VHH binders against Protein BPS1, chloroplastic (BPS1). Designs and how they scored, part 19

Target 1, 306 residues: Protein BPS1, chloroplastic (BPS1), of Arabidopsis thaliana (Mouse-ear cress) (q9lmm6)
Amino acid sequence: ASSISKLVPKEKSDILTVSWMKQAMESLCETHNGIKTLITDLELPVSDWEDKWVDVYLDISVKLLDLCNAFSSELTRLNQGHLLLQFALHNLEANSPQNLSKAQSSLDSWKQHIVSKNPRIENCRAILSSLVQTLNLPKVKNSAKGKVLMRALYGVKVKTLYISGVFAAAFSGSSQNLMYLTVSNELPWAQSFMEVQNTMNAEIKNIFLSDGLTVLKELEAVASGVKKLYPAIQQGSIDPISLQPLKDSVTELSNGIDLVSKEVDCFFKILLSGRDTLLENLRSMGASTLQATSPKKAAGKNYRGF
Short names: E, the ipSAE of ESMFold2; O, the ipSAE of OpenDDE; V2, 0.75 times the mean of E and O plus 0.25 times the DockQ between their complexes.

## First folded at step 8 (VHH; framework vhh_7sr4_2)

Design k2 (from s29 with E103G; at its last look DockQ between E and O 0.49; V2 from the best seeds 0.00; counts 0 for: pae E 5.9 > 2)
Fold by OpenDDE, look of step 12:
Structure k2 (fold): chain B 306 residues (1-306), chain A 118 residues (1-118)
Amino acid sequence: as target 1 above (306 residues)
Amino acid sequence: EVKLVESGGGLVQPGGSLRLSCAASGFTFSNYAMGWYRQTPGKQRDLVADISSGGSTKYGDSVKGRFTISRDNTKNTVYLQMNSLKPEDTAVYYCATDFIGWGLYEYWGQGTQVTVSS
């Protein structure tokens, strides 16, 4: 069982790394799959759900899909930046005056690309805020299984919101997206969550205080590598050996982004599948109700007229 | 309905042993982590031991080396073997399950009293 404490990396410096992001998103995938399993295990048919629960689920699921799309878009944007880096590296290796000029232009374009804002990420704040406003533990009457489910869903929502907030903050470069969630003290894990949140948020805030181009560690490493090479580029001579650190950083970033992207896609699919399953169940219930209300066609007494 | 029923508690002398059992029902037992907590009057519940669905175990510092948690998925039962019991181990012991995967258990049995006294 993944402990909530696992969100806190062993090394504080690993916060907001692509590795951490991958793990966090993977954890969300596992959690949401776990809820699906729980629903199945509880044998709580949708017909027994209160309408309110269904509505909440549908609303939350749509918003989470929107967040996933936003994250995916940002990862794609980062990958586009990677192409600029690759082009730059290629030209730097050629080490001619013309190639160096092209390389510099490409790096400048990359910088501009990285500092540009993604509107989808900017919209995450509104989505997150909306979700937080509805962050309540539902009262369930007369259903023990329902209570179990609602408590679990509440926990999943809290986890998802918090991690999503961290992603939104990291991608936007703004700490304003960080969530400070208040969890019901009725829940046994509430205090532990609050502690983890406080610890994580404190460290994340410290990262935001840094003078870097970005808060993503691997991306910042690339930026730093680029910065170090600029003087040589301007002088018109680059030592091939001096390119290796940047090459390594670029590769690490690319690989990390790919891994995070895969996990985000996985999460998207899980959410979509859950939503579709619920909707299908609702449709089936509706159809059954309609069939039940369809008047049995009175078997026309064939009055064979004598 | 999710149900956890503890058994095996009782009075034991210092240095003695007890084996607690928790029978689980109302969910697919093998899919979830199980844990043992203990509580004394006026104090918070403390984790004694937990076991993941995959069989990974964790122990509280005070019981490490003395207690062993295990599970039998065929019987939907989690066990706590308590050896070398001390008076400080006197508490109500609770079985718990984690549906959310936080490593903090939210569903509890009624508890079983363990008393270690000369």
Scores: ipSAE 0.561, ipTM 0.803, lowest interface PAE 0.8, mean pLDDT 90
Fold by ESMFold2, look of step 8:
Structure k2 (fold): chain B 306 residues (1-306), chain A 118 residues (1-118)
Amino acid sequence: as target 1 above (306 residues)
Amino acid sequence: EVKLVESGGGLVQPGGSLRLSCAASGFTFSNYAMGWYRQTPGKQRDLVADISSGGSTKYGDSVKGRFTISRDNTKNTVYLQMNSLKPEDTAVYYCATDFIGWGLYEYWGQGTQVTVSS
């Protein structure tokens, strides 16, 4: 289908850009909002849900919230490096021996900061593996509306797992987070998804084979600019014209991180809101059921056990 | 209750025409993309054509120029006009709805048989 193929950018060099990550997360926000709209359009209130649908939703949503927290943590960490870069650029512009020494110290600190591992990102593999282990298309009996909902949730889960795996791989610098998801062959989109997955994973693995500080392209552009400038810093003189490419790269990185962070926050809020709405509906449904049943049922003890 | 009911299939001579219809009910038809898929024995369902909620269309390579998809939101119906039919077009044709917009096509009807032979 055409919408699945939009995950692959027109230019393969755009894979693992912050711009692509922003667009991918924006797409997740749209599809998860679509579940709420679908539930409303189908007139399928939570009171009509089977228990297994509720269990599936709650398990998936809490794990996705954990992934969002990990991604936000990493984006915040990367953004903290911006102050070190700004301090360095200010001192490079001043271009005295004292200022260049301060700039070098700040750039060294930035490099150490960027290569540090984030424990929350390291934990993403366990979360993703748990979600993959429960990736299935549930059998639905006697409900066309239930069948539609479960198929929609399955497709949204596949999309979310794949994109989250790419994010985790990019942030960790490890292709071990890339998953090869298997989709039910009875679904009309299964072949298209497998083709997209193969194309994306091949290009991502090629990026991991390249030499660099990071696999995020805007961040690597900054790292490359810093590396090119280091000999002149150590010699004590900077040509002001040579700073502009680095300044441009730092601006592009900062803007991109801000945009991805906003979309991850949007995704978190959508997941949390959907979860809270489900739990509120279950509590209200339970309260209404208790009002409709005898008080002795609600207050009774189970006699079994010691 | 969500329903997609295909009609208009049958036996047609090579070079002939058929018009498939799909009546939809149980959801807000105008919100969602609709599509036609076909399946020959031993193969997966392949996209024939789809049409977005806004009217944008896409066609499979083998049917481009011969088939036309359209929709009538006042009748909750999607159509497939099939011209210049070939024996290779023989298949079960399914109407489908893409509810979440990622091309997943979560629901489809029982299908209608199209047979192109002498």
Scores: ipSAE 0.356, ipTM 0.748, lowest interface PAE 3.3, mean pLDDT 83
ESMFold2 (binder alone), look of step 8: mean pLDDT 82; pTM 0.823
OpenDDE, look of step 8: ipSAE 0.441; ipTM 0.747
ESMFold2, look of step 12: ipSAE 0.088; ipTM 0.577
ESMFold2 (binder alone), look of step 12: mean pLDDT 82; pTM 0.821

Design k3 (from s29 with G26E; at its last look DockQ between E and O 0.39; V2 from the best seeds 0.00; counts 0 for: pae E 5.7 > 2)
Fold by ESMFold2, look of step 8:
Structure k3 (fold): chain B 306 residues (1-306), chain A 118 residues (1-118)
Amino acid sequence: as target 1 above (306 residues)
Amino acid sequence: EVKLVESGGGLVQPGGSLRLSCAASEFTFSNYAMGWYRQTPGKQRDLVADISSGGSTKYGDSVKGRFTISRDNTKNTVYLQMNSLKPEDTAVYYCATDFIGWELYEYWGQGTQVTVSS
């Protein structure tokens, strides 16, 4: 039931929510598990791969692992802000002048924390650019099954690059990191993808133009609630009822970050497992070739024959 | 060779019928969605009909009620029954499959011409 059109949520306000990010990562997990199924159904063991196919798989997978590490690092950093928010809420409930001063200091620290730059996220543009440089539909002349695999990997790469680009833009706070991918018109899905990309990018750019602390909706909801409390903190009296919207926003944010982190970890494990399996098969091919005492043109640059 | 071969196209009068077939070789498509698309010169390919691996169908608006997609997994074949044909149905019809989901339809046949004219 996955469709390219499902990437575009029904309501504009749902773009760049943690719920949307969770669904996007779930879709990537399904897609990358599907490659494993396709390789099996094609009866294409790694021993039959050309070196070019191995290189494509390894290049994609290592870069995606690096992106997952960057995304997990940012999600962890954002979640660390939870302690500052909890400390602030505790002191706002105590509601004495010294407690309100402590709460304001903690909220100020939280704001500085969430807008600080993460070097790992800043590096995502370079990673994505290197992947785009090799984004082409490879010509496969002498293998019908190889043609099927390479076309499927191309579609997987396009999907993964676009979604990862959106994540990188959202986490960096920069619309300059949005991808404007072009795909071969030979592909029947090219027009549909381009329309989805144009719709999503336009809405994301509108979000970047808005007057907010961040583009992540649940994080911005907390920031807005914090901003609304500053006048009352200055007055020296907090109505406990007025804290509930902020408490609710903080809980929603923490839960959402945990869910997205879980899906990023799932995606990482799928990529790592597939890569480790490929590398083990290449090592086994080297050992098997040595035992058979017959040289063969092997898939992969890592062939360890005599 | 993994190959999708369309057949059954031709010239037919308005109101007539044709049945298109798409046969696959050296690969079983039973796990994957299959579809029919059509293209007129200078235009993009449009969805005609789609059938999931489980048999669920979807149709383009202009062909609903006139066209029926079906699949026979034992023959590794997908069919398009086209009834009440109109001149606007004139196009090259392509069979395609979606291997990875997201409806990216990564693999296509060469197409068969359908012409509806007096």
Scores: ipSAE 0.069, ipTM 0.508, lowest interface PAE 5.7, mean pLDDT 80
Fold by OpenDDE, look of step 8:
Structure k3 (fold): chain B 306 residues (1-306), chain A 118 residues (1-118)
Amino acid sequence: as target 1 above (306 residues)
Amino acid sequence: EVKLVESGGGLVQPGGSLRLSCAASEFTFSNYAMGWYRQTPGKQRDLVADISSGGSTKYGDSVKGRFTISRDNTKNTVYLQMNSLKPEDTAVYYCATDFIGWELYEYWGQGTQVTVSS
């Protein structure tokens, strides 16, 4: 039970932090690399795969790529917001009435930017739902290696869906994207997973019940910092020392977003590479079959008539 | 088919030592994490110790300092050296492997009984 603990942060307060998100995504990268290693180790060539295995892999991979793109787009959007914050901070440091006015406008724009919806993130629910609908452990007949592979793929799918659901919920600000997956009780890790899921989801729901601009902790820290500065901005005078907490929060957020973005990109590449490898193998098999069916052109006996 | 076969269990007096072995077959042993779990009747399986493919080890709090997990990749075997055994260590011990690094072990042996009794 303790091993599933990597998904559960040591401190409950670390849930939905950029640090946690980075780690979660990194874990997905590792998991998906692991499955590639397993496939190789099983010495199960694609030619020996059942069509259903191929279909499962291809369906999952393309949808996961879509999710990655959505997450990447949101991270980019957040980075754009960071520019507004930087501009605001710069003007706040100048501390003139004109600069303070500009700073306030920039901060207002940032707030509006952060609360705006990303259509790509909104679409994640549909993608996740589709994947959940096909969440089953395929029955494998007469292939011990196939059975191992399918079980592994199932596990990877479950993990990926759950973490992706958490990301989608966090980015959308909607708990409706949280996944409550039902895992086959035939699997020895099913109970442990369900416990982790329940624990995590309960904590995440509590976060969603909190009054805030966002559920991401680092974003909320920035929002809180901004809120604290508004009275001073309106009064027309800011103590430079009072800006430091906001500066720190903005920096932390920016650094965190960058780290998460890198991991998402890594995950994207891993998925793409795996998919491409499979497709290449399939094409090569098709070509070999076509060559095998090509009738050996009967060597025409050149009867040189003497 | 992936097989894990535990051995080395038995009856031992408090303060005694046992060495469990788990022989793995039908997969590339060196690429995967191995773990030992234990279970008592009516309770959940608890992690005793695990070892990564790279040799990093983790121990349950109750066994830390007393138990040592090791692996011999040439023999496809994982070991659990249990020292200073206590009655509380009485359980069925299971060997497990993690193929995907999810720390959710997918495959289990049949288990070996360890009984610590005076």
Scores: ipSAE 0.409, ipTM 0.735, lowest interface PAE 1.6, mean pLDDT 88
ESMFold2 (binder alone), look of step 8: mean pLDDT 79; pTM 0.791

Design k4 (from s29 with Y32W; at its last look DockQ between E and O 0.36; V2 from the best seeds 0.00; counts 0 for: pae E 6.6 > 2, SAP .744 > .668)
Fold by ESMFold2, look of step 8:
Structure k4 (fold): chain B 306 residues (1-306), chain A 118 residues (1-118)
Amino acid sequence: as target 1 above (306 residues)
Amino acid sequence: EVKLVESGGGLVQPGGSLRLSCAASGFTFSNWAMGWYRQTPGKQRDLVADISSGGSTKYGDSVKGRFTISRDNTKNTVYLQMNSLKPEDTAVYYCATDFIGWELYEYWGQGTQVTVSS
């Protein structure tokens, strides 16, 4: 029942696809929801946390929210290119010399749009590097519940960092974001993770060595279909049957981007909810402490409750 | 509160049999994988057997063919039938569950001692 191996798709060429990205984000959503259940089941109230644990949790969570915002920004940017593709397809169907010229201009604009760099994605390297530098399995003394929690949070962080690194590499078109995490061999899952990482990273690097406009398979399929149509566009006549494969690939891309966007939004909401719950517990703990230590006058009692 | 309570351990002769039980409470048992692990003094815990929510089983190499894991979702209980026991099977046996599904976290019982001695 090792879920780590499910990150490796059956066909290795499917690693940098929007389908894989959707499945990977679903897995992260499930993992982070599981941590919320674990914290509750351990009955380890925030008042028993070391201050250092709270500070680390809040710092990590805000950085993960920043990564989600960057990923959503890139997915929105890619989806905005859909208008250029639809305009081009409309003109290709009309198939006059003037319409074909308009279609070619729109396709050229789309190509320039998808290769443009997103500054929010470029910043992901700094965020990921910061998270890796704080990736430690702390030794927890004299707290069995604390040890369980820290082991679980470490594993969740490793999984989240690796998947986020793959997302950042795919969106940036740069292997600089690809993670080479070293994990504690004291953990029962460590060997399985290292094997998955080695398998995934080897194939991802192979994809980056291949020539193409982009490394995302569905996006490259559209780019390749566009390139194949250019000779017919310049000849001034499009065979209508030759247009359907491009239409199909555009639809597949748009649907895939929408599904990944939904899962990234889900992950964002899970992270935000966990952060809000922690902050609410801290406020409640502070309010309870204040109420318990309120002074009382010897001449009379004044009670004010919430 | 999640609780796993092992029972059925004891002293047994080589070649004998023993059946362990683990009663689970405080979570939706049928949705999660369950497993048995064992630990001898001075060594790490080793996987003995696990069983998925759907009933698929896996075994450690040293126990395959001798041990059988099973579960009863109506009783929230996982079992380990141990046959043809050897002195090397002597250990504390722990029941565990994995809520996260990446085996990154597991709840553990307190353990039950199994001793195989002539």
Scores: ipSAE 0.015, ipTM 0.308, lowest interface PAE 6.6, mean pLDDT 80
Fold by OpenDDE, look of step 8:
Order: C-alpha cells, then structure tokens, then sequence
Structure k4 (fold): chain B 306 residues (1-306), chain A 118 residues (1-118)
C-alpha cells in the first residue's frame, strides 16, 4: 500500500516527473481495485444500497472517466510531438545544410505543438469543480456496512480528486487546476492529508513560477536540449556528439509518456468495469421487481364439461 | 461485517514486553494495509506502526527498535510485539485498516489498554 508519504517524493525535484505521474496513477488503480474488492467483501448487495450511495458512485465514476479521457488525449498529443522530435533528430544527424533547415523547422513545429492548448484538458477544471462541490461525507443511518462503504468512497474521492487536479494542472500548464480540498475534520486522516496537500501544492506552485516552457520535467529537459542546439543549427554545423543529450532526453520522455499512458488506460478500464457492474446489478433488480409485479396468470381451470 | 478486535493489552512493568493481536474479519485481509495507533486521554491518536499488504513496515520514531509489527494473512491477524516498554508507552492501542490507501486509516477497533507502571 502506497503511503501518503509516497505522494511526496523523496526529492522535491521529482514532483511533476513522468515517473511520479506513473506512480500516482498506479496508486489510483490499486486503490480503486481495492474498493471494488471491498464492496464485494462487505456483502452489501446493490438492492440494499440507498439511492444516494448509488448516485454518489455513478456521479464520481462518470466524471472520472471524463478526466481519464482528457489525460489520455493529452498523452496522445505529447506522443504526436515526439514524432516531430524524431524527425528533427534524424535530420540533425545528417548534418547537411538542407537537413539542418528541416530539423529547425521540425523543432519549431514541436515548440508550437507543445505550447498549444488541449480543450479536453481545459475542461478538466469544470469537471473537478463539479466533483468538489459534491465532496461531502454522506450520513449513513442504521447501516454499519454502509458507513464503511461511504467513508471509503469519500476517501478515495479525495485522493482521486487531488491527484487528478495535479495532472490537470501539469498538463494545462496552469495552477488554476490545482486543488485545495477541504476534508472533514471528523476523519482521523484529515489532518495528515491537509498537511501533505499543503506541502505538495507549495512545491508545485514553485515549479509553475519557473521560466520553463513546461512544468513537466522530462519535457522541459527536451526543451532545454533543443534550446542548446539552436546556435549550432543556425551556424550550419552540428557535432554529432552534441546530439546525444537530446536523444537521451527524448527517449526518456517517450518512455515515460508510454508508461503513464498505460496506467491511465488501466485506470479507465477499472472505472468502466466498476460502473458497468453496478449498472448491471441495478438492471437486474429492476427486472426482478417487474417480474414480481407481474400477476401470476391464473391457471385457467379447464372446466372439462362433463 | 468489518471487525477489528484487539487483544493482548494489560499491565506491565517498565522494561517488560507485550504482544498485541488484532483479529480482522469482514474483508480480504491480505489486500489491505494494517496499522497500530495509540492514544492517551486528551491527545490525538498517533501512529505506532503500520504494515502494507506487501509487508513493508513503518514505525513511529518513539518506538523504533523496540516495537515490531507483523501480519499473518492465514489468520487474518496483525501483531505488535512491544519490547522494552516505557511508562510513556501507556495508552489505548487501536488496530486500524486502510481502505483508502496512502495509509489513511479510517476504520478502527475498540482498542486495548496498555499500562506500563512500576
């Protein structure tokens, strides 16, 4: 089980790295799988659920799916940028005036691509805001199992919202998506969470104040590498040895993006599966109710008239 | 129903040892982190030790080297071996499970009293 302390990397510089993002998303996957198991373990059939519990689950799940889609979209967008980098590197290796010109154009296109806004990511703010508005611990009366379930769901919601907010902020390049969640002080873990949130948010804000092209560390490394090569490109001669740092950075970024993408996809599948299971259970209950209300066709007494 | 039942508490002299047990039921024990907390009257609950589902352990600073947390998944039980007990260790000890992750323990047992006194 990943400790909340694991959210805070050992090194502050590891915040908003692709490695950190992978781990955070992996943690969400594990948590949400755990909740699915817990629901089963509680032996609390959906038929015994209060409507409000169902509503909470369905509302959260659909909105989280939307967030996953947004994140996946952005990761795909970044991967598209990778193609521009690969093309640039290829031309830089050729080291002819014509190839250098092509490389420069490709790098310029990459820069433009990276700074462009993704509407899906921009929409994350609205989704997150909506989820925050409903961030309450439902009161459960006369159900010990229900109480456990609601508390677990609340905690998972808090965790998911915070991480999602960090992702949204990172991908949008805007701190406006960063969440400052208020957790009920009735919960024993509330204080610990608030402290971690404050610590993390402070560091994230500092990153946003930096003069970088992006807030993602690996992406910034690529940007920096590109910047360093521009003078040589303009002079019309590149030392092949000088390309290696950029090659390494590009590879690291690509690999990291792929890993994060896989985890986001995993998370999406987990959410979808959970939602589908709940919906199926609800449908089955509805069908049973309809069958119960269907009047037993009175067995027509075949009066064989004697 | 989810249940955590602590046992093994009692009165012990300084320098003595106790072993606390927490029997868990109502959930897949092996999937979740377990922890021990302690609380004195008027103070907040403090983490004593926790153990992840994978067996990774964490200890409070005051108990490092003296206390050992372990788990037996076959018995659905988490243990706290307390050695070299001090009067300062006097508290109600609570077993907890983490259904949220991140060591955010939200479900607790009733607690067991540990008193260290001469």
Amino acid sequence: as target 1 above (306 residues)
Amino acid sequence: EVKLVESGGGLVQPGGSLRLSCAASGFTFSNWAMGWYRQTPGKQRDLVADISSGGSTKYGDSVKGRFTISRDNTKNTVYLQMNSLKPEDTAVYYCATDFIGWELYEYWGQGTQVTVSS
Scores: ipSAE 0.580, ipTM 0.826, lowest interface PAE 0.7, mean pLDDT 89
ESMFold2 (binder alone), look of step 8: mean pLDDT 81; pTM 0.815

## First folded at step 10 (VHH)

Design m1 (from k2 with E106M; framework vhh_7sr4_2; at its last look DockQ between E and O 0.30; V2 from the best seeds 0.00; counts 0 for: pae O 4.1 > 2, grease 26.3 > 24.2, SAP .783 > .668)
Fold by ESMFold2, look of step 10:
Structure m1 (fold): chain B 306 residues (1-306), chain A 118 residues (1-118)
Amino acid sequence: as target 1 above (306 residues)
Amino acid sequence: EVKLVESGGGLVQPGGSLRLSCAASGFTFSNYAMGWYRQTPGKQRDLVADISSGGSTKYGDSVKGRFTISRDNTKNTVYLQMNSLKPEDTAVYYCATDFIGWGLYMYWGQGTQVTVSS
């Protein structure tokens, strides 16, 4: 309950920051690791799962892996712009007419690079829509432990969908991609989630109404610093002291992108490991069943076929 | 199975300092956020501070600037350094983790009493 409010930053202007994205993804990593602990504490091994629980888990996990790939692709694309910024900063420091011309060209290329569309991010809406269409609290009639597991997985799915929706909206630059999730009223956390979603979505939409190249705060800070320097570039002389704010914002952006990328990679690995563990247990269960029904074979001899 | 053991509570004068510790066992400590909560009689438990698996911290408004949460993953321990203590800080302090998030699977320690008076 009180952990839901942790999604809302202290300063509402910090909602669409790379720092917030790092913290949000870190929270997802913790949440998805927590499913293993729950399964252990419930003493509900995969051999006791109903087939429909397995199907739900596998469908969700593959779609979340696809979202992680899209987010990593966009973070990589943004990070590739760093070389253009560093080249520009080097030439701004040299401060000759030839160097200023090279810097301006590199900054223009950076701006074009940043506003370019990423097809993988454009496809996130379809993935998220399919996950929302299966957002339901499954009915479990013959297992009290299964009911607890399915309720927990529902909450995990809501949290993951909402955060992923915010990422997709921020990377696409469109508030039309921002999700509004309707959740089951019977769960005690539902009211708190709806309040958080309303608060977050309102502020995100306000940020999208602002005039800027991008909605990501650290990226917009670089863009604003670049715009501020254009008159001095055209005058042919750059005051070295005036470069420091841009240099600081470029460093902050690069570090932030690296940290978010690490957390997205961490999330991908957690999802993949969980999926592989489930599939391995299903293979082991099938092999054990076949061996239990077979006649005993001589020790130390390879036997193939029946 | 999972075990959270708080220690370091006690009686302290206003303006004093106290350091709480929470030893964790039965799970992979470094993978999870840890938090300190407190409860006064007749009130709900309130967040005091939390620290993510990566070390990011957040604080309740009434303790910001006075309390510091930290963790030592090599000792599976989370700490709460409490400075400039006030009588209103008197409460039972609980170590906790939310293994899944959003209150979906909360695990609590037994609590340690902190009393600020005299």
Scores: ipSAE 0.284, ipTM 0.634, lowest interface PAE 3.1, mean pLDDT 83
Fold by OpenDDE, look of step 10:
Structure m1 (fold): chain B 306 residues (1-306), chain A 118 residues (1-118)
Amino acid sequence: as target 1 above (306 residues)
Amino acid sequence: EVKLVESGGGLVQPGGSLRLSCAASGFTFSNYAMGWYRQTPGKQRDLVADISSGGSTKYGDSVKGRFTISRDNTKNTVYLQMNSLKPEDTAVYYCATDFIGWGLYMYWGQGTQVTVSS
């Protein structure tokens, strides 16, 4: 079992947790940084890249940035929901009829907020589909280093695409974004990946079949906590002790979202930096070529006439 | 060029110990995870142990408590201390580096034979 199995959490119940999401995104950050290191170790400067590789990189990188932005927007949206929860909890603690009414209203608003669609997340499907269409192992001729790099990039693309699909599915509440990728059998990790993908996707599908408000575990825990309190809220009396589970769930969700958000931001920065570096290198190459083609102004021998 | 060279394999009796070494070259060793895998004829190559660049370790279930993976970044070497060896541990052991994580891009050594037999 290759290290690809690390995508599968120890406990199946940890699938689509904020902890898992954080770990998955962190892994992407490490992966993309690893590619940078690999490029350095291979001593394969951009000047040695084929134009087609550069184009592919630029295209993929911009799409990944778009995905990151979408994910960031959703995390921000979830954080906005957290404010509603905080307000609700505050009012629930006061435990007066007026405060309970306010709390209920806030919780209703939260529920409506959570079930609302994020157009940026909805657009992820198109982005992901575009990336899948270009999912191929490039053939590299006459460059051993190039071949190594392309294989690595292919793996990175597969990993990134799959994880992004899971994120998109989780955030959208739709399994339609879930990827079923086919990878080249020439790669030693292909079988392991396929097994992991099958295992993960099967479990994720099962989660989607659940009657929950959301597929995110921590968010669902909050939803469940709210649901449990509703009868008491409506009756106008809440036991303060009964609020603790919801408080804990809300805190856990908030902390988890923050961690995921940080990793997404990190990933965004890594992608942006990589893209900027590539563009800078290309610019410098172009400038060098222009300087080389600039005719040496023939120093006019001022023949001072005698 | 990335090169991984395993050593320390051999024949040992049940209950015995071996220490495998893998000398790495051709890349920034300290930046990458290293691992040991084993394979028997006709079976898949399985993870024995891996160690992250930061020193975090993971072990296969069958070797937990018996095997220890470690690394020396100053020597560009990863080690596998194998204690309480069993006949079931007989395999070709491979050293590997995981360049990008999750086993998506790995270099492998040539392997070293470990045989546990009475």
Scores: ipSAE 0.027, ipTM 0.411, lowest interface PAE 4.1, mean pLDDT 87
ESMFold2 (binder alone), look of step 10: mean pLDDT 86; pTM 0.864

